VHH binders against DNA primase DnaG (dnaG). Designs and how they scored, part 13

Target 1, 371 residues: DNA primase DnaG (dnaG), of Nanoarchaeum equitans (q74mb1)
Amino acid sequence: MAKFAPVQYKYIIKAEFEIDGIVDREDIIGAIFGQTEGLLGMELDLRELQKQGKLGRIEVEYKRVGNKTIGTITIPTSLKAVETSLIAAAIETVDRVGPAKARFRVKEIVDVRSSKREYIRNRAKELFVQLLSKTAPDIEELRRELEEAYYSKQLIEYGEEKLPAGPLVEKSDEIILVEGRADVVNLVKHGILNVLGMNGINIPKSVVELSKRKKVTLFIDGDRGGELVLRNLLAAGADIDYVAVAPPGREVEELTNKEILKALKSKIPLEQYIKNLRISINNDENKEKYKELLSKVFDTKKAIVFDEQFNIIDEKPLEEIDKLPSAYGIAIDKILDNETYAKIKGKYQLILALDSNVNAQERVITLKDIQ
Key: E = the ipSAE of ESMFold2; O = the ipSAE of ESMFold2 at other seeds; V2 = 0.75 times the mean of E and O plus 0.25 times the DockQ between their complexes.

## First folded at step 20 (VHH)

Design W3 (from V2 with K104R)
Fold by ESMFold2 at other seeds, fold request of step 22:
Structure W3 (fold): chain B 371 residues (1-371), chain A 122 residues (1-122)
Amino acid sequence: as target 1 above (371 residues)
Amino acid sequence: EVQLVESGGGVVQPGGSLRLSCAASGFTFSDYYMYWYRQAAGIERELIASITRSDQTYYVDSVKGRFTISRDNSENTMYLQMNSLRAEDTGLYYCAAKSYRYGRNPQEYDYWGQGTLVTVSS
């Protein structure tokens, strides 16, 4: 089972205030919400964040000294470091509580997991001032710049292949396996820290060995490339327990937080995923034609070329595969490898083969796909 | 029209008592912080007591234990009960109502009465 970051607070914002008058506690809280509304956009609106449980209850402690109210606020947040720093900066803009003038100053942001909070807090203050002065990029660009600087430093290298990984890959009993570095960065950015990348289609020995010791969820793109990655992992002897799939046509590296969490929650056991693949192919109107063509070429050392109606156009020995004409499809009596694919690339829309070791642009159907 | 009307002032002997009232109209009384100010002859107006929307109170040291501020939101009225009056309590007593609106159009609301005279003299 995948290890999600639980709903728990990652940071605590602590701020001091001085108010020129005696005020109600509720008005202190109301001023914070009322004077930050609209400053950080709708995604970082404090009322919305609190409704979503991403911002905790604002705790207020104060004392009265003459006609002044002096105290502190404590705001827990489950947001990431960058968003927390932006919220902290916005709180310093509060200058009224009810009818009284007020001054707020952030004293610290407590980081439960990291010693980097002070740097980020100070940098966020600088960037927020730039934004207010209308001399900085928009807030989304600043957010992305801060995220890149922060999260790129969180990755570790795993194994002798120096694979990109989240910091919890060694300590977690469950691993989320993704194709490459960009996927790892995106998942770490969204709080998934037990993630390991493979640097493409090549199956590293460290991944195979890790899969024998830990529970592995393979998180793949919603296209043909993702299925090839799974096939190659199984051929290499990796022990994959679950599969999570990005939405159709989407890549893991581009997913939003909601899409990542939904896909990981919807993971299924490997056996069920393989069954679903077989059902999808079985529902293909032309499944029996694929089977017939593959059976005709099986153990013949030949390739056959066919039209859109699955009529055979031409047939040649595998050694003469270059001499076959372009057509709708080709069936070959061998495993589709890089050498063979180079000879037929772009000539066909459909390739039927005994098995495949390549990620072809064309649709590839193999014996295992047919059952 | 916003209006604050003080009443209850007058002449009293030292040690006596008075109850001031401030009747409010033209605004939502429960949304405002309420204040009593005092102005003695030749002296600038000073805050002497305040009461928040939830009845939290403040008093300057010179009136603590002798004056009691209160409000009745159902009657839109604020009161000041003044006991053990002294000669230095003589002056004009003003009520004030204050609030603030946040948002795109921030605005201060700061309303004052015309004052009621309190004279403590033998």
Scores: ipSAE 0.696, ipTM 0.915, lowest interface PAE 1.2, mean pLDDT 84
Fold by ESMFold2, look of step 20:
Structure W3 (fold): chain B 371 residues (1-371), chain A 122 residues (1-122)
Amino acid sequence: as target 1 above (371 residues)
Amino acid sequence: EVQLVESGGGVVQPGGSLRLSCAASGFTFSDYYMYWYRQAAGIERELIASITRSDQTYYVDSVKGRFTISRDNSENTMYLQMNSLRAEDTGLYYCAAKSYRYGRNPQEYDYWGQGTLVTVSS
């Protein structure tokens, strides 16, 4: 019979060394483990990776030339390119084998399945040196920068707007629509190749046209920014079928593989998402205060400013709205348009209006939000 | 207290033999690389032979084939068998024990004996 569930290595690290003395083979291997211990954190600890079978047996070949030991090491790994590159960089920091001084240099990282990826290894070395020259290295920042560089090369441009996309956007019957480039990079990193980014809040025509030909899942951040993106898409005439939401306070660009898959598995039809939004607003403990204030301004041609306790501070006709003081909130007897917003921008944290056709930075609650 | 004590030196005619010993105490002998150094009058100390924890050996060209380094971990003792001695082998012979500890606070360990005199004279 064939080997039962064979270990599949993805990369082989090949490094050469020069040691200023005659040393034992076991001490060469011991120096590698001993000098990298704690350097890459628990996730990439070499001893733990070997126990898990993700790092193969370190093979050592050497010869002795005078009072020197010169040779090579070979380390198979089933890790991905970025993690393998970090391990290779750490090996180059080894400067002792037993009592002898040593120098290690990675010559090659061989891709067992396909072409070599030397670019990411060289970038990892540059970033690792930069981090070591600071007080405390932040391996997670290094990992994020390497992943961004690596996976950005796998993106394609879609449409006349040259939108960031995964390579399967055109071929797939279904697409995952995200806000920006960083989101696309993160999804492609995790194997989601039918993803399209919009690269901002302006809704491209290519996105609207694609949405009418394919099934679309909008994958949004867990904050109020996601609601704005959905609103703009619907106003532009996009045909959105499902919504997936990142965990509260999280952005799609930051999610782990598990979080991405869970969010996509938990996607819901657009109509259910809109219903849930209306239920959430109806459960706001201050909803009756919003309704009371809107009722007071309705058909009065006035605006009312109020404090955090919802007490009215001042009231003026709409023509004098710019003369109202800054406060916690304002309620107005009109649709919030660009002209009106220009007069009140930055003066309030909450705006109550009959309706809104502007993208305000402040929280806006309209009559339809509380009905 | 760490101690390395050489013995076995003396006066010998050219072509003769001597066996040096280095007795160690105060550390785990089997964890150390062991070395013999030689110092002639007015000259700096020279490494002449070494032996690893697993008995891998090195010799300088001037003693290769004539000297044999060995160790006995059960006796905590290193030896140097010197055959076919020459006048230029005259000098003070030192043993040394070296190791290194990795980690957050790395530490180099170098221990030395006081030396034993070897005189090769006609």
Scores: ipSAE 0.716, ipTM 0.919, lowest interface PAE 1.1, mean pLDDT 84
Fold by ESMFold2 at other seeds, look of step 20:
Structure W3 (fold): chain B 371 residues (1-371), chain A 122 residues (1-122)
Amino acid sequence: as target 1 above (371 residues)
Amino acid sequence: EVQLVESGGGVVQPGGSLRLSCAASGFTFSDYYMYWYRQAAGIERELIASITRSDQTYYVDSVKGRFTISRDNSENTMYLQMNSLRAEDTGLYYCAAKSYRYGRNPQEYDYWGQGTLVTVSS
C-alpha cells in the first residue's frame, strides 16, 4: 500500500544570527533565499528545494537588543548529510538582512533519525572549511570532493591487499564488486554497503577467494573498460554470478541513486552477458577486417599499422614496434603487455592483439573476441 | 527621479511638540525601511528612530517615550511626532530610505532628504 505521509526530514539546520538593525522577519527569510540564489547551482537552490519538499519551512525566532536583532533559524531538510552541510555553509555567507549588516553562524545540524549530534556538527564544520578554502569551484566538483571526504572515512579495508570496501562486505552473503575506490565511495554514498573494490585490472587474491564463498554481482561501467575487468576476473578464476552495467556512456562512480538501483535490478547472469558480448562483436561491420589483419600478423613476429579504411600503412618486426608511425590502428603478433603498451600508447585508436594483460585506454580486440 | 522632502521643522519652546513629515516619490515606498536621523551642531548624524516595512520601530534611548515614528504607505509619507522637546533635541532632522536587493546582481539603495531644522529654545 502506497505511503502518503509527508516527507520525513533527516536533518535540522540550526543557525544563530546577529543583525545590526531592526528588521522584519520576512526579510530575514528573504535574505537567506536571496543571497544563496545561484550559489550552489540549480539542484541545491533553496527555493527549488523547498518547492520539491526537500526543505521545510524556515522558522525564525529573534529578539531586539538596542538597534540589533539577534536570534536563531531552524531549517528542516530531507537531504543527505553532505548536501545539508553545503546548505548550512551557504547560510553562513549571508551578510545582510534588508539594509542591515548581518552575521550567520551554524550552531548545529541535528540528525532527526538519530541522536548523533556531535558527529554531524563536527562533519559539517570540516566540509565548510573545505568550501571556504577554494576559489569559485564548480559546484559539482565541490559536492564530489565533500562526499569523497565524508564517505571515504566510512570505508573499511578488506584482505591483505587492503581493498576499499563498504562496512557490510564481510557480513553479507551477496557482494557488489566494482573496479575501484571511487566506485565504492559512490555506492556507499547511496546506501549500498556490501560493496568491494579492486585495484584496476590486477585482480587481488582476496577478491578471487571471496568470490568462491559469496554470490557476486560485477558492476561495471557502460563502456569498453568493463570488458577488460571481466576478462581478467575470469582468467584469475573468480566465480562471478551476475553482471550489472551502468547506462551507456556512464561510469559507476558518477551514477545517481536511481541509476544505481536500476542497473542492479537489471543485472543478468554472467553466461548471458558473455553471449551478448559475442553477438556485439559478430555484428561489428568491420569484424572480417579485424580477422584479416590478425591473420596477417599471426605467427609472423611482426606488427602492422593500418588506416581507417583498414589499408596497411607499414609493418615492422616486433623489435621495432616503436618505429611504426601513428595511425588509426595497429595489429601485433603477441600478447599486449606493459612493455609493448608503453611503446605504442597514444599512437593508435584501435589495437588488435593475440591477448591482453593491460588496461589500455584504446579499444583492444583479441583473438578470443572475434571467435 | 527619487525625492525625499522633509517638512514640519521650526522653532519651539522646551516642552513643546512638533510633527515632522517626510514625503517620498520616485520609488516604491512600501519596499523601504525608513529612518530619522538627527545632526546637532558639530556632531555627526545619529540615527534616532527607524521603522520597518511592517511598522516595527526602533528608538534611541534619548528620544524613547517622547518621539513616535510612523508611516503611511498610501500617502508615501513617514512621520515623526516629537513631544516633550528638550534643548538637546535641536538639530537638522533628515529622513532616509534604505533597501537592499539580493540575488545575482545585488544592489544597495540609500536615499536621503535635505533635512528640516528643529530649534528648541526658550
Scores: ipSAE 0.685, ipTM 0.910, lowest interface PAE 1.3, mean pLDDT 84

Design W3 (from V2 with K104R)
Fold by ESMFold2, fold request of step 22:
Structure W3 (fold): chain B 371 residues (1-371), chain A 122 residues (1-122)
Amino acid sequence: as target 1 above (371 residues)
Amino acid sequence: EVQLVESGGGVVQPGGSLRLSCAASGFTFSDYYMYWYRQAAGIERELIASITRSDQTYYVDSVKGRFTISRDNSENTMYLQMNSLRAEDTGLYYCAAKSYRYGRNPQEYDYWGQGTLVTVSS
């Protein structure tokens, strides 16, 4: 009868050891548990993994040669390759069995389901060296680093800027454009191979040129950072066809497969996305006040500071913007650039400007936002 | 206070027998590996026999078949039965108890007795 699926292991860790003394078999097993406890966090604790059935019984074979104990251990695991390599690496840190000095070395990790042993062994050794050089890595951070190394080999470089890309970016008539390398890796991890990254806010010329000859879906974070990326792309003349947005407060680099597919299926034409942004601003009860203040400062070469009731507190030429007092907000007859922002950073909660090429910490509203 | 006290040494003719004991106190005896070491004149101290927590034993070739190590965890005592003694067995016999604590603050425990003299001569 097939009522229940049997427990099925995916990998077998094989390690060899040499111990400078005669020891009890149970102390070999105890040393492995005792010296790895707390090393990999609760989710990869060996005792807990055995309790869950994810780690099999540790089998030990040894012989005694003079005052030495020499042998091998085998450990079946149903964990994935990355977690199995972490366990294997931790076993190599065992240097005592009872009172005796010991040396453990992982000989191989055997794939019981497939013939991918050479790839896994080579990748585990490379990533293990990186792990040993970290002082106190978080286990989730280490997992992310191992996955990054694994999937980064599938990336290519695109354009003169050597942008991170999936392998199908040139062949596909459609591409998915993301902000950076971590986003590209995450999409490739989930099978999206026609992806191109921009390495930050500096909009690469190769991206602008590509956007004019291929259909482009911009896949942005669900926060204000994603909105800024879109604005910079449009200012640079990129031809974006669709926008896909990560869930509010989420970043593309952290999305699951299901979230990625949902966001891409829910993509909307650029024009509709812009309309939705303008509707959000149009529903701001203070919109007419923003328009009034911007119109007062327009073409005056001045800046105006105002209070929470939108009453003007002070007004000075743009050259003296640093001499204006701190207040609720400021309106300037200028495109907000890095030089101007450095002079007003932290002094206001709201900045009204003709346009902006700065990712300010304060709320920025421009003429385009209030049309 | 941790103590290991050897007893049972003495003068014996070649071919004779002695039984050494090592009485332990101040620690959990059953958690320790136990050892007999021998130091002859002009020679560095050498391990001659050991016994694990589960009574697994090791003997150096020069004493194998003649010496028997044992332990009684209920009496916190280790023994060395020495038969067919030879002149080269003459020396100070030390007992040692060794253990190791794993964890974030690892600690080695390595306790020694004072020694008991064995002299094999006619």
Scores: ipSAE 0.697, ipTM 0.916, lowest interface PAE 1.3, mean pLDDT 84
Fold by ESMFold2, fold request of step 22:
Structure W3 (fold): chain B 371 residues (1-371), chain A 122 residues (1-122)
Amino acid sequence: as target 1 above (371 residues)
Amino acid sequence: EVQLVESGGGVVQPGGSLRLSCAASGFTFSDYYMYWYRQAAGIERELIASITRSDQTYYVDSVKGRFTISRDNSENTMYLQMNSLRAEDTGLYYCAAKSYRYGRNPQEYDYWGQGTLVTVSS
């Protein structure tokens, strides 16, 4: 006979109640389910959570004192701390059992996995009161706010730039490098503690220095922004060992636990990632047009501007490059350097050059990219 | 329409007994907590006994041991057996029904009868 693992409860909610009357046990439990119905959305509906095994059996202990019923309830849950705190706050809104007025108060939330008691119920109660008011944000917004308050206390500051980081950045031999604070918070939320963010600083000095002494996995969004971050890191001299990429169109800050772990497990060496980028350009519909335009300008000491249909609009010697009109693109017979870029910056959407020494805001395609 | 009709009141000597009935109609009787209240001259109504949907009972100290509340859900009727009656038990006896509610509806469904008079006289 197969051995089934017991349900893994993470927290136990303990609450006290006072009821102004003699009531039946089943009405105490019914009031908890009924008066929280609809307050937390379908995903946190207590009846549904119990059916799913995420909420354990509600234990009720009580005694009768005159015309009053006084007691305690115990509710085990396998939910995370934030969701447990929201449920605890909702239980405190129960104000009737059967026909009798009632008062419920959560006395503690016990962390089953540790001796440390974690208590954020006052903050959750405050946010829940805002939800019940006509000016309160929706439940998803409140959940995010509570999560930020909870997980932000677990971050440390790294380096002179005070970069957001998980607590194990300094101790780990390998780090995961992400673009910003929101990414760090999301990874820490999912238990990844050797993470470092750049906090909107383009390329922090502390990141470059750390990359030379630790193994670095750059975890980037699945769009063009991620490629720019990598390019800037390499130009600054950072030693990036691996690249992990979020699913297409997804940002690291929004990924689920499964998506994060899959992306990190599927990390590839930097050299392979760069090679894959070159293959992607080879599949570009316009690759042959890029080759044709670069071939036309090669060894001519000229620049050619072209429209979106790749028709040549004008052609001038390189020394007159500033006299060329704005257009969709330009092809030049030289390495794109800072001097040349200053003369063409902002005039084109696409730059074709022999090579590039600059971090241009426009798309740059070089001979290496199309060979 | 909800109706609660008390009966069984009357005149009785001290030490005697009476059985009050509260016939209910217009609602699902088994879903309600049931109550007996007493109003003596010059005094506000006081709760003297209650019975839950599962027959759990409460009695005020002045009637405990002498009065017995019961309900018969098949007959939609609540009873109050009153024994060892005292002059202080004289008053108008009211039946009340109060619904249990799991939701957040603030409206209380309290239903009351007209009362039945009990006189304990020497």
Scores: ipSAE 0.530, ipTM 0.860, lowest interface PAE 1.9, mean pLDDT 82
Fold by ESMFold2, fold request of step 22:
Structure W3 (fold): chain B 371 residues (1-371), chain A 122 residues (1-122)
Amino acid sequence: as target 1 above (371 residues)
Amino acid sequence: EVQLVESGGGVVQPGGSLRLSCAASGFTFSDYYMYWYRQAAGIERELIASITRSDQTYYVDSVKGRFTISRDNSENTMYLQMNSLRAEDTGLYYCAAKSYRYGRNPQEYDYWGQGTLVTVSS
């Protein structure tokens, strides 16, 4: 075999054993390799891992008590926590050393790197044991389940609202702010640990206070709702420094590692983001038509529906807005609220209103937007 | 065909000595742990001594210091040197060879001899 460069070990598996007989040391080591062969598939085969330098020398300490051999084994590994936990559990299935019956039990998995929270080591052990007590289809499915459980558990609660957060949110000078818990979980899964979610609360007071003492990047979905989130944050007095946007049509909670990295590296200062939004509206060739339609409904207590050429198709009093036909757009003489939006949702592609307090899926243009 | 043949038993006076032999054939002797068991009339067979592939030994308290187990892998033979024999050492002495194969088709190998009688009497 070709010589491999040494690798640093990340974890040490420590297990205890009792053997019903006097045995040779080499047979203890041989039983571990022999009884785990093929159990975890080729990628986690212990002999292969040792050849690759990912599993260290198995150290054995033991003593004899009557016709029994009792002791401990120590196995260094450079594998991740999930793979290390799988190997540790496989060792507990060893029930023979040579001709003697044996019982192995994992005592602990030690994090060699230090400073990592001890809960990570203990929690991975618990989750893996829980999964093994259930019916499992295959090892790759098992690995995926352990990874999902592991990252979801890493979240902490922040502030009096108990907001979902990554474990480094309090220690970091910079914070990534996202809309909800699912976004936080996805970012933590991909190594972004200084993240804070708003957990469905419109604008939490804890978020506003935090924004005044830390540098904040707002990471929003690539749809129309992201602009409303930003506007609400600014209206509440939050101090947002940068904006990062998910790819068009994508949500932060569903992004891959590469997409997250690209979006965060492409963040822009808040002021520039706002300028870009205003430039996009000013360049809309239909701006004057929006103004004309809004002017026509202003102070009439009516709603007007129009086609793609901005010809009026129908008009009715606001009380009868649900009786208007579906069309390209609608203009209304009121602030778009939840009650009104429920009556027109999905019927139009464009909504012209005096103002909006609703995060509509359709494009909404208000008087403020066309000044 | 696997065979374990004990020999060396007989009648001896208290305080005397005997050397038992267990000749093995039909398997790779050096791959096996070797054992001596003793069975007195009306009593269950009990382990007396064992020896690993690398000559690590175990003895029950009742024979420790009086009996010595050994093996010669070149002659495929295990021995039991029995000194300072007592009346309670009377019984049938069996040799056994044991090993275990790991893997997809795990197998326990457990072979026994026919026994050799040891009688300790005045």
Scores: ipSAE 0.697, ipTM 0.915, lowest interface PAE 1.2, mean pLDDT 83

Design W3 (from V2 with K104R)
Fold by ESMFold2 at other seeds, look of step 21:
Structure W3 (fold): chain B 371 residues (1-371), chain A 122 residues (1-122)
Amino acid sequence: as target 1 above (371 residues)
Amino acid sequence: EVQLVESGGGVVQPGGSLRLSCAASGFTFSDYYMYWYRQAAGIERELIASITRSDQTYYVDSVKGRFTISRDNSENTMYLQMNSLRAEDTGLYYCAAKSYRYGRNPQEYDYWGQGTLVTVSS
C-alpha cells in the first residue's frame, strides 16, 4: 500500500568505453559490478540499488573494430544528483573487462525531465512551422496559439463539469483557483501545476466542494470582473482562504512569470481583501459628490446623468431611463435590478443607486458604500 | 598443475590444410578466453585469433576467411582449422588461456603452451 506510483528514473548515466580485446557482453556488465563492489558502501552498492529498483538495467551497445570493443553504457537511476554523480565516478574506475584492459569515461549525466522539455520544445517548433505554412497571421497571435496548443496537452479535466486543471490539482493540499481555461494554460505554462479553472462566472459545484477540503487562493484579474468572480464564489458557499490580484487592468491569462510569482507571493487573506475594498471607497476623493447626487435623486422616482465633473447633464423619470443620453455616470432612485441594468448597460462608467441586485461590469456605488 | 598442449602441426604444401588442437588441463576451461598466437623466425609472437567464453571470435586480417577458431568446453580443447595455407603462415603456433579476477587483490591469469610447428613449403 505504501507505493502510490512506481519509482521514476531521474537521471541517465551515459558512459563510453574502449576495451583492448574482443569480449562478451556479460563480462562488460560483470566488470562494472565487480570493480565497483564495496567502493561506495552498502547504501550505494550497484547490485543492491538494482534489486531495490533505484538503478535500472545496464544497457550496453558496442561494436568491434579490429581487436577492440568500443561502445557505450546507459544506466538509469532514481537517485539524487550527488549520488548519481558518485556512481558515475565509480564507473570511470573500471579498467578491466575479463582479461582485457579497458577505459571508461562518463560522457554525460542526462536529467530525464530535461529530455522531456527538449521533446516539448522540438514539437512546438514543428507545430509552429505547420501553422505558419497554412496561414500568415500576426506573429503574436501565432505565438499565443502555439503556446495554447502546447500547454493544453498537459491539462487534465476535473470533476463532472470537466473543468480545466493542472496535473497536480488533486494531489496538492493547496490550489490556485482562476476564472477560466486561458488562465489555467498561462499558469501551467509558467510552472504552476496546482491550478483549477471555473469556465466562467457560473460557479461549478465541484469548485465549492473542493474549496471546503483544500486551501484555496483565488487569483483574479485586476479589474471589477475579478471582484465579481469573488462575490459569486462567496454567494455559492465556497471557502476561499486567500486572494491574489493581477496588476490593475491586467488579466491573469496575460501575465508574465515574474508578475504571476509576485501576485501569488503578495496574496492576502480573504478578510483583508474585503477590508481593503471598503477602505478604497471611503478614501475616494469624490465620495461627497456621490452622496450629493444620490441625495438629489432620492425619493424623486427619477434618474440623473452627469459628466466627469459631476455636473448634471439630463434628468428623466425612471420610466424614461432608456431615453437618457450616454454620459460619464448615472444616478437612479431605485435598487439596480436586471431589468433596469439592461436599459443602461454600456452607456455609463459609473452607476449610483440606492442598492444593487446586479453584478454590473461598470462601477456601482450604493448608499451603503458611502455611509 | 596447469597444462596447455598443442598438437596437429606438421609440414604441408601451399594451399593445404591443417587442424591444430590445444588440450587444456588444471583449470576451469570454460572460464577462460582462448587465443592462438604465431611466431615466425625473427619475429615477435603475434595474436592471430581469439575466442571468448561464449564463442565470439576475432581474427587478424592475414588469416581472416582462411582460419577458423573454435572451442569444445566438454573436451577442454580449443582448435584452429587452417585452410588455404601460405608460406607466410610458417611458424610456431602457441595457444594461450587468459582470465582476470577482480577485487582487492586483482590477478591476471595468463597460461601458455609450448607450441606446435607448422611448416608450409613447396
Scores: ipSAE 0.671, ipTM 0.908, lowest interface PAE 1.3, mean pLDDT 84
Fold by ESMFold2 at other seeds, fold request of step 22:
Structure W3 (fold): chain B 371 residues (1-371), chain A 122 residues (1-122)
Amino acid sequence: as target 1 above (371 residues)
Amino acid sequence: EVQLVESGGGVVQPGGSLRLSCAASGFTFSDYYMYWYRQAAGIERELIASITRSDQTYYVDSVKGRFTISRDNSENTMYLQMNSLRAEDTGLYYCAAKSYRYGRNPQEYDYWGQGTLVTVSS
C-alpha cells in the first residue's frame, strides 16, 4: 500500500511566559504536560496527542533577565479549531515550572492555511510588480490593474440583481452602502468587508429590503452626485441610519486608506445631514433672489427663465414651457413632475419650483427649501 | 530522612578562597534544583547562586565571576567555589534543594541545611 503522508498542522498556538527563576528547557515542556494532565480528559491529553502526531514539537525560545526566564512557546496542532482553543486555554493555567512560579498567556492562535495563502498572495504581488518594472512604461497603471484584479476576486454577488459586495455583507449587522463596483473594490482593498454596491442601477429592491434589517451607513462622493444617490434611496423607501461623505471633490473609489477611515469615523446621523443641507441653502448668497423669482411665478400659471445675474430673459404660460429658451435657470408655478421635466431637461442649470416629485439631474430648489 | 549538610566554612583573608560543600541524603538528588543562600548579621537570607538539574547556573551580580556553583549527582553533593573573597562575603551560607510535584495532589518540596560560617578577616 502507499506510504503514509506526514501530518499537516492546521493551527499554531503561540504563548508567552515569565518564570521566576532559571530553569531547564525540558522542565518548561514537562510543566505544560504535567499541569494539563487530566484537565481535558483522555481524548485531549497532550502526551497522547503528541504520540499520535496530532500535536507537534513544542518549540521554546527564551532569555534570562536576572533571576527570571522569559520567552515564548510555539505548539503546532492538526486538531480542529475548538480543540485547539481548549488546549490553548489549558496552557494559561500553567503556574509552575519546576520549583519556580510561572505565568503563561496565549498570544495568538495562527491558522496555518490562512497565513500561507496570505503569504503567497503578497509575495506573488511583489514578484509581479518587480517583473513589470523592468519593461513596463507606466508602473502606476499596472499596479492599479493588478490590485483591481486581485481584490475583485474577493467580492461576492448579493441579491437577485447580483450586486457587488464584500464577503461579510450577509453576516454583519452593519452595512456600508456605496454607489458602484469600483467603490466596493476600493473599500475591500482597504479592509472594509461589510460593503454593498448598487452597480449603477436604479435603486435595487435588495438594497431597500436589506436596509430595513440592518444598520446602514451611506458612503457618498463629495459632490452633487452623492446627494442624488441619497435622495433616490429615500424616495425608494430605504432605511438609512448614517451618512459618510468623501472629501469635497473626491470620489469614494479614489480615496486612500486614511481618507476612508476618516470619512467613516466622521459619519453623522441622517437627520443631521439633512439639516445641514437645509442650513447650506439658507446661507446661499442668492437665496433672496430664489425667493423673488418664486414669488413672481406663484399662482400665475407661468414659467420664467433667467440668466446668471437673475435677470428675467423670457416668460410664458406653463403650457408653452417647451418654447422658452435655454438659460441659466427656470422658475415654474407648479410641482415639477415627469411630464414637465421631460420638456425642460438639459436646458437649465437651476430649476425653481413649488415642489418636486422627480429626480432631476439639475439642481432643484423648492418653496420648502427656502422657507 | 532528608538532610542537607554544609561544610567547608572558615576564616580566610581578603582575596583568599574557600570551597563549600553541601552533602544531600534522603531524596533523589538529581530531581532537585540546588541553591546557595547567604545571610549576613542582621540581614535576611539572599539567594547568591543556583544550579538546575542540567547544570544551568545563575549568580547574583555581587558574586558573578568570583563564585562557581557546581553539582556532582554521583556524589549527591553541590559545591560553591569562592574566589577573590571580600569582607562583604562574610556570613552564614545555606544550602537549599527545591522541587515540585504536579498532578491532582500538587506538592512543593523545599529543604534547607543548617548553614556554614564564612568569615573574611585580616
Scores: ipSAE 0.678, ipTM 0.913, lowest interface PAE 1.2, mean pLDDT 84

